VHH binders against Mitochondrial protein C2orf69 (C2orf69). Designs and how they scored, part 24

Target 1, 361 residues: Mitochondrial protein C2orf69 (C2orf69), of Homo sapiens (Human) (q8n8r5)
Amino acid sequence: SSCSQARTMNPGGSGGARCSLSAEVRRRQCLQLSTVPGADPQRSNELLLLAAAGEGLERQDLPGDPAKEEPQPPPQHHVLYFPGDVQNYHEIMTRHPENYQWENWSLENVATILAHRFPNSYIWVIKCSRMHLHKFSCYDNFVKSNMFGAPEHNTDFGAFKHLYMLLVNAFNLSQNSLSKKSLNVWNKDSIASNCRSSPSHTTNGCQGEKVRTCEKSDESAMSFYPPSLNDASFTLIGFSKGCVVLNQLLFELKEAKKDKNIDAFIKSIRTMYWLDGGHSGGSNTWVTYPEVLKEFAQTGIIVHTHVTPYQVRDPMRSWIGKEHKKFVQILGDLGMQVTSQIHFTKEAPSIENHFRVHEVF
Below, E stands for the ipSAE of ESMFold2; O stands for the ipSAE of OpenDDE; V2 stands for 0.75 times the mean of E and O plus 0.25 times the DockQ between their complexes.

## First folded at step 10 (VHH; framework vhh_8emy_2)

Design y5 (from w6 with Y105R; at its last look DockQ between E and O 0.78; V2 from the best seeds 0.00; counts 0 for: pae E 2.04 > 2)
Fold by OpenDDE, look of step 10:
Structure y5 (fold): chain B 361 residues (1-361), chain A 122 residues (1-122)
Amino acid sequence: as target 1 above (361 residues)
Amino acid sequence: QVQLQESGGGLVQPGSSLRLSCAASGFTFSKYDMHWVRQAPGKGPEWVSSISESGSYTNYATSVKGRFSISRDNPSKTLYLQMNSLRPEDSAVYYCAKDRYPYLRGSEFDHRGQGTQVTVSS
């Protein structure tokens, strides 16, 4: 009885080459500005800048016709982001005994997310001036707040003036930093070339070497025209606690428009995003004052609200959902361009979904 | 049910020290920031100090900074307030208060105990 051993041909596991797309996501280095003064020298904020991806237009020197007007560089768009609670620098969050679980939402990571959402834009992260227990963001330079960062909105705190001056100073500081880096790259390459010791060879008297006038190659100083605030457009984004800054700006609009420079800045704001706004103040998580919102409606700013059940369906903070609905309604009634989305409505309310709003808005 | 029980209050002289304790039960103590609040006669509640859930971070009211120290023992579910260099103006009922992560409710806390009386008098 010859037991024919059926050699089960083990099907060769096609090792699917997981193309590890090592997306070397070239971690675009953020420029950190550690202390930027606002309107008052005692009011300073930290800013993080992620520059727009320069289109490396390799100008292929096609010998094209000289007379094409250099297209004016497209107006530089700037996204201003106000972080929520817990958010900090990645290194700080990773080491934080409580906040490490949220490290994916670090300031650098969110700046990167925003850079994908807003291509060809400069991303500015404006940090709060204080964090209670290293987790609760307190925007004390923008809005009157208690020790926990709960806002008391008013019409005259000077949030617009502070923001404007922060931007003026940050722009100046960023330009000076970029110019110094450009100069240091050029100086390293020039030193390497000259050390060829030409040998000493001999005597003969040949005459007439015409001094070739080294034509000074016109150093076309690429005039990095510093982005003037005057030609800039802005998008403002508040996330969670960062929405208190946006709210305070709404309260100040009427008074802020009296200053010509601030009015010009207000006119340069194209869009505002409220991402899952929330604070512990018991009211005014969303601005519902008709007089304030009427002034806001006159700006022509496009409004986007992106919320999660974590904020707008919290039974312990039931006012948040009511105020949000009322905010959107009043803006609609005033004829503003307003959008409202509730994300993750089929999922349980969570802090994870609260942060994930950055991925889906 | 959440329970907070303060102890360690008493009558003391100016310049003396006192240590308050708060025994916590009915919740996962290690998941919440904890606070001390005080209320003097005829005054509103005053925040005194806060400590993070891990105990790694602390904050103090300007009035008590450098004199008071908040601490916690998560295994025993106990909050402490060491009070040094006591002053007559520190006389109040001291309350242990539980926070709600991630949001502090201004002057409102989810739970507080019965309080313990601290009286600083010559």
Scores: ipSAE 0.857, ipTM 0.949, lowest interface PAE 0.5, mean pLDDT 87
Fold by ESMFold2, look of step 10:
Structure y5 (fold): chain B 361 residues (1-361), chain A 122 residues (1-122)
Amino acid sequence: as target 1 above (361 residues)
Amino acid sequence: QVQLQESGGGLVQPGSSLRLSCAASGFTFSKYDMHWVRQAPGKGPEWVSSISESGSYTNYATSVKGRFSISRDNPSKTLYLQMNSLRPEDSAVYYCAKDRYPYLRGSEFDHRGQGTQVTVSS
């Protein structure tokens, strides 16, 4: 039932309809990049890629035809999602004796939710590099963290450079993988379709071939250009523990923009979403330093904050709500319009509603 | 009031085994991750191992991985550390520690006991 935003508006606690077939199909459509190097080759992250469903662009001819001029792909939009605690690949979560209850919020299932939310975009899930007790996400490659993944922010860690290099390498790896996957699918379809037939023309520009491919399977890959940095734009989303990455990026803005390549990347970021940020450590859940936020306000990035009582109204972690208010207030004082919503305010705080922010933001 | 009482330490030879116990009271033991921390004379505390509230998942410092095993018995509210192939560098006061938060609110050391001395020497 948590396949889309519409399904979560009618929540069922027990039994009822599930999108089991659709969810399994979408999980199998995710491209998993198991080792993507960042700025330091010894520091890597796992990434998932899902191309959003939407009105597709026609794919070019099969790769490997150097005689044809490649058309310039249209500018692309990329959504970068940093998951929170307990989130992992679906297979791992279903085998986890404590986390299986949250399996609907696997990396693949959230990627599917985001693909519906951001049509015609590439969805990237950037997994943390370490999980304490298989529960607590730790973003060691992006921010100085204690053993539990609580951050210690600074201006010079290198999170922007790491993220930029992850994207460069991920785009290259995904382009290679998508080209190989497309070739394999074409070869299988041709062998099955044309056994005992030898057509004089094996390729054409006719849309009928694309329509035939789409008609063959509801599970077929969508027609989409490979990911490209050329004129790309970005939305960054942090959820729960993943917000520490967004926060670290803010601390680095003043120093990071001195690098021309990183400054260009910063200028390509259109929107940032903080979804229900939270962690232990007594502080640093939201950025509250005016000097840091002044640099952020100069970027023109659109800011959205979406929170739930689970994080901002927790007596055991009372700094979270205070810091969220201060973050919004300081940005407002700096002249930014910040979208700030508190969801599920009439419901008891719950981990379930914490995750359901994905369906209502 | 939260109380943690460690026991099972002693003086042993290199290569020996010891089993540490920690009796817990004053909180709902099964709702919290638990940890072992050790401190050698003149040094700061060093994390040794952690275990999830159900006991299903564990983490170990690299210096003890493969030699030490953390476990818990939630009905008896007891945490254990089985220490095998002990080395002189394992000599320290060993403390069990309660996590500050129940399930999924993050993790942070909270209370620790008085500790139990482990000394590994010929």
Scores: ipSAE 0.607, ipTM 0.844, lowest interface PAE 1.6, mean pLDDT 80
ESMFold2 (binder alone), look of step 10: mean pLDDT 85; pTM 0.863
ESMFold2, look of step 11: ipSAE 0.543; ipTM 0.813
ESMFold2 (binder alone), look of step 11: mean pLDDT 87; pTM 0.892
OpenDDE, look of step 11: ipSAE 0.851; ipTM 0.946

Design y6 (from w6 with K98R; at its last look DockQ between E and O 0.62; V2 from the best seeds 0.00; counts 0 for: pae E 2.4 > 2)
Fold by ESMFold2, look of step 10:
Structure y6 (fold): chain B 361 residues (1-361), chain A 122 residues (1-122)
Amino acid sequence: as target 1 above (361 residues)
Amino acid sequence: QVQLQESGGGLVQPGSSLRLSCAASGFTFSKYDMHWVRQAPGKGPEWVSSISESGSYTNYATSVKGRFSISRDNPSKTLYLQMNSLRPEDSAVYYCARDRYPYLYGSEFDHRGQGTQVTVSS
């Protein structure tokens, strides 16, 4: 059912059929890191990486001795996404007898959406460590959670340390993996160089028999560098249940920034997005404690909130909408740059529109 | 309109087995995750087990895992709990419960039955 949703949105000037094929290609380009250790070796998460497409990246490779010339990686931006309930790898969702209806919101497909939104960025999906009934995401490695994944926030859990160490280890693992892939492409290029007849410049007109012979890679060049912390910056995005991670990070700010490495990481965070946060438990869907928010306001991080009636206009969960308004109000009063949008306000609350926030934020 | 009727409880000795049933009516049973909860006198409710709407996935409280087995039969609108190796601390009124929302929020229940008493005593 994602094809019907894509028809209501105008992707760039290339049209609908082209964006559907691009999504399939990007799903195949995702690097899955199945066991990334965090704050300690027994606490690991699965991560998914979709590398930047090279747009806005500067290569600056001079011709003299290019095989030995080791350019420093350009500054990088990384988007860290924490998914919500039911979201999993595409293959797992299609085999799930209940979740297959939401397969268009798989981790890979959302990574592709985010890559279009943030075209000069590496996209990281950080999967929860436990799923109740294989449906409900539980972020046990980031926040104290009950059996159903409802959070109990505190200042001492260690979510910032866990996230920081996940990134350090994921960057190292992806450097090894992407370096091996770069060497593999280098070996294929040395073999294929004898087959290529011309280094001619092409835009998007690689058509005909010669074009097929010359192209052994995907439609895009491998114009990316391995992830690097050197001058890196970050955007954090929580969706639905994934917002519990962002909330826990706020509770920890005061203590976490006492570590110089974690403080440097915090200072590299440019923007945080809360996308339609929600969970059971009767409270604490949005942070409303002024002392916690005062510490957050000192960071200067740009805050975006995007919500739908599914979460903020549910009569049986009336605290969610109230807490959202209070979160925005307190941060605004503290001088933070906060934007807030409610989407689909003229439509009945629905799970479909809950997911469609990814298309409109 | 929504009706949940538990049965199959009784007085048994430690180590015994019992099978509880819950007959459901007044809603589309196959669209809801279902749960067993129990309550001993003077204590609050305790979650025991959950089963997904199709029956494909289950979860258990650590105190019962390996001893209890939840199942459902959607055509007959019936939920089951097979309880093996019963202990005195399993003594409680057992209730079946419906999730508040189809597909999400497995910790919020909006209906339960009147319950069936399980007593494990020597």
Scores: ipSAE 0.468, ipTM 0.795, lowest interface PAE 2.4, mean pLDDT 79
Fold by OpenDDE, look of step 10:
Structure y6 (fold): chain B 361 residues (1-361), chain A 122 residues (1-122)
Amino acid sequence: as target 1 above (361 residues)
Amino acid sequence: QVQLQESGGGLVQPGSSLRLSCAASGFTFSKYDMHWVRQAPGKGPEWVSSISESGSYTNYATSVKGRFSISRDNPSKTLYLQMNSLRPEDSAVYYCARDRYPYLYGSEFDHRGQGTQVTVSS
C-alpha cells in the first residue's frame, strides 16, 4: 500500500516588493547665516533659513497652451522658530556624545517639520547665542539670563529691537545670497556655445550685409522682489527654552510699541506658539502678570499653547502646570484667541514626547 | 540613597594648589551633569564649575577660569576640582552638586554633599 505522499506545494508567497518609496525627501538645503548682527554689533545670532518650496513644478513642456501662469507671488509668510535645549545643527548633534539620541530634532530637521506644518512659508531658525555645556540654550541677546540660561525677564532688555534688526539684516543677507546663486547658474550655461568657426572659403562675392538685427533678448529680469519686511507676516514659535524669548517679547510690548518700526513689526505678527515651554528658573515659565498680558491682548495675536506632561505635570516643577493654566485663563478672560492642548496625556512623561510636540501641534 | 561626599579641603597659602574630590554613590553617576558650588562666610552660594555627563564639556565661573579645572571619573564615580593659584577670595565651603537634565541646572541642585572647607591664608 504505497502511501503517495501528496507534496502540498506550499504556494510561493509572492513577496510583494514593498516599493520602499524612498521618498528622497529632497533635503531642502537650508541657508546658514553664521553671524547676523541685531540691535548692536556685539549682539549677533546664527540663523537658518529654509525657503518655501516654490511650486517649481517642472511642468514638463507639454507643448500645450502658453497660459503663462503668472508666477505666484513669493510667499510672504515667515515662521520664526526659537529652539530649545540640546537642539543644534544635525552634524553637531550626531557627533555629540550625549545629544545624539535627539538628532531627529536637529535644527534642519525641525525646519523641515515646520515647512510641512506651514506650507508656502519661509522658515527661520534663530539660534541662541550661547549653549552652556553644549546643551543648554542661552538666549543672552534676547533676555537677561544667568549662566545656565534661566531668564530674568524685564521690560527694557531690547529683545524686540534685537529681533527686528536681526530680521532686517537676515533678509538683506539672504537676498544677496540668492541673487549670487542665480547669477552663477546663468554663467555656467553660457560657456557651452562652442562657436566652431568653420573656415569660410574666400569666395569674393559682394553679397549684401544683411544687418542681423540682434534681437535684444528681453532680459525678463525675474524681479525677485526681495520679501520686504513691510509686507511680511510672521508666526513666532518658541520651543522649550526658546519660549523665554517669547516671554521676554511680552514683557517688552508696551515699550516696544513706541518705536514705529517695531510697532509695524508687532502688527505683522499673526500667531504665536508656545511649544512645551520650560526653563531652569523657579518661576515665570509662563507669563502670568495681568498688566503684561493686557498689553498682549491689545495686539490681536492668536495664541496657541501645546504642552506635554513632561513640563506641565512635573512634580519637581509643579509651578509650570499652574502657570500654564493661569496664562491660558488670563488670555481667555482678556478675550484673546487662545488654544491649549496637552499632548501625550496617556503616556509617561518623557523627553521624547517633549520633542514629539513638533509632530502633533 | 543618593550620597555625595566632598574631601580634599584644608588650610593652604596663597598661590598654592589643592585638589578636591567628591565621591558619588546611590545613583548612576555617568547620567548626571555635576557641579562645584562654593559658599564663603556671609555670602550666598557661588557657582564655580560644571562638567557634562560624559566629561566632554566644562564651564567655569569667570573668577576661577584659567586657575581651576573640573574633571570626572565615571567608573570610580568621582568628581574632581583641581584648584591652582589659590587666592584668599577662594576661601569657602566647596560643595559637590548633582544636576538633573534638563531643568534643574543652575537652579536647585537635587543633591549636594556636606561640603569641604577651603581656607587660603598667609
Scores: ipSAE 0.796, ipTM 0.917, lowest interface PAE 0.6, mean pLDDT 86
ESMFold2 (binder alone), look of step 10: mean pLDDT 83; pTM 0.853

## First folded at step 11 (VHH; framework vhh_8emy_2)

Design z1 (from y5 with L104F; at its last look DockQ between E and O 0.68; V2 from the best seeds 0.00; counts 0 for: pae E 2.1 > 2)
Fold by OpenDDE, look of step 11:
Structure z1 (fold): chain B 361 residues (1-361), chain A 122 residues (1-122)
Amino acid sequence: as target 1 above (361 residues)
Amino acid sequence: QVQLQESGGGLVQPGSSLRLSCAASGFTFSKYDMHWVRQAPGKGPEWVSSISESGSYTNYATSVKGRFSISRDNPSKTLYLQMNSLRPEDSAVYYCAKDRYPYFRGSEFDHRGQGTQVTVSS
């Protein structure tokens, strides 16, 4: 009775090399503009700029034929992002006793996500001017709001004028910051010459410490080409509470078009994204006024809505889902290019999925 | 059932101090931002102050800023309003109000108590 010992071949655990994509995602340095004035000197916003990854097209000076019209630099695309509640700088969020769990959705991290979603674009994060309890974003410079940031939309608050002037001033400030960095590199080389330390002779034979050649990290001077407003195109993105700015801009469209400079700016807007829009105002989370949306339909702006069950299936805020549906319907009926997607429909409504819309839109 | 019970109101002279208390029950107190609102006779409700769920952050109406201080004790489920340098215009019924939503889903008033009368008079 030969007991054939079935050698259970232990399946070799294929150590899945967790490619730790330690992508040192070279954290592209964001430029912080702490106080940018808008149309009124009393209306200022803080902006964060993540510059487009410069194609370090070394223009190889191919001795090009002088008659080739220098291809006009491709029109610079700018993404304007309006954050939601809780979102702040990463350092602030990590230290926040209530919001630390949401640190992955910091302004710098979202700017980085948007830079991947919109390659070769400048990413502008436009911060709210006030945060109630350091949680609730209040866009007081763009829309009339209560103390908690719930909007009261109107036709004449001056949101377009404010946004336009913020961009003009932010563009100028970003150019000046870059020009000063270029000048300071030149002046450091001149002072190093004169320390003639006298050679005191002492002979002691200290062994040849290998001069570790500090590899000069090529500070690849990201050639920040100064953004020009005149040749710029824009994408506007509102997330959650940030959608109140986009809504206010819709209410102002009819009057804003009367200003030649603002009309030119409106015409430079290609696309608008509403990412999981929501506020506590009880209504007008989504604009459903046919007269406002008719003016919007004349712009030719492409509309994208990306929502989650957290907003549109909230039983405590049942108007949000109804208004969203109506918004999309009216825009469709007006012949606008509108898309609508509900993300995470198989999952329970959650704040996590609310933020995750940034990864999937 | 959510219950809020305000106390500590009274008649005081201008320049005096008063401390209001609000006892909370019927909900997880430490998950909600809390508010004080007031209503004077013939006026609408006025927001006075808010405090975050942890007690780490506070905001005040411009009319009371630098004079009033909101605080909370989560273990005892009690909200406080220290009122200093009281003025006749501070005379109102003061209400403790619960935020409608836990955490940061939104900020709006859901429930309030019966209120406590504060009268500032010479």
Scores: ipSAE 0.866, ipTM 0.955, lowest interface PAE 0.5, mean pLDDT 87
Fold by ESMFold2, look of step 11:
Structure z1 (fold): chain B 361 residues (1-361), chain A 122 residues (1-122)
Amino acid sequence: as target 1 above (361 residues)
Amino acid sequence: QVQLQESGGGLVQPGSSLRLSCAASGFTFSKYDMHWVRQAPGKGPEWVSSISESGSYTNYATSVKGRFSISRDNPSKTLYLQMNSLRPEDSAVYYCAKDRYPYFRGSEFDHRGQGTQVTVSS
């Protein structure tokens, strides 16, 4: 019910207007954590949380026991998304004179896309700590970065510890926020849903009572359990510049697993997605060091790579495509099954298709 | 052919102001982020400031924040650096620099001019 016209919103880079009302409702369902400490209290990130629709989170009713009131918390899956350049909160993007054209790829809207893609999951958007020119995401808390956010990877920066502590603190903060307010507090906003108003009334556009029916239905579909680290599993997704975080984590694996808590966290990671990775710096967009990839191959993490011509067929950055192929080949030679897809191969490279990878991966 | 021509430097006393200009030609100026970089004798290059292609957003090195102001005029293809409350440590050759990549494909210096000397001395 969120975007009933999703199949008609993909005709070429301007789909935001088609989903505006439904997207506005989902943006209000996101919980923003404005200051989440990581490994160092002085190093914090902003996080955005969205719980996916409640498919598979059903009550366990038994024959002859309709009054069971204390269901056990279900196992939890968490998707951690690291955004790329230009991506920000919707309100910031719509007021940005250069980035407004990409508003459909706001942090909130991507969280919504991911919630549809990964049902029964908590979606976490982990925002970079600095944006150069409000355009270039700089992940200074995860990886040594120059002024433009280009990474200098090493084995001991502390990205795993930072991510782990962010999650510990974010889960506690989200639990406290939900406890101080009703579990439905982020759905208690007075704004009415208009997701089904326009197609049913021609002259006056959105009309009255029936537009709010969607809001009630969506509210009941949200998860009733707060985020928890107990028996949790994780999927990590990097998009564009955000892939630098995933890369840094690979460089740290050998040393990071020596910490018992971090090793347990690493073992809870099931899947990692690299979506159209790219940055400046002339090299090191994809990890191609065999010694690093050997450690990664021992984890058993499932790897997916999804790229577009915008990154891998760019004459100005010719190393990206070569490095991507090498990454996939080395992991394959080490015995990992790596999914590798190149999307939009029959279309000219474009920024639009770079972002549209979110719709096709 | 890309050309960047800096001007407006000079010898000034501490606390003075200077305005640097950079005339650009040979590329579509409005498609690129632009930068100021400086280099003092015996030191490596130091990034000073950046400005987005539209001019709407700027960033500054900590050492100059609050004292320097970057701006651009896209119709005249000109980049500016207003330098206020100058200090001896601001003495350097100042270079205008073009970003290598248009739009947001990445950020990295590509070309710089011949530079303009700024000397702050009592």
Scores: ipSAE 0.550, ipTM 0.826, lowest interface PAE 2.1, mean pLDDT 80
ESMFold2 (binder alone), look of step 11: mean pLDDT 84; pTM 0.852
ESMFold2, look of step 12: ipSAE 0.493; ipTM 0.799
ESMFold2 (binder alone), look of step 12: mean pLDDT 85; pTM 0.859
OpenDDE, look of step 12: ipSAE 0.866; ipTM 0.953

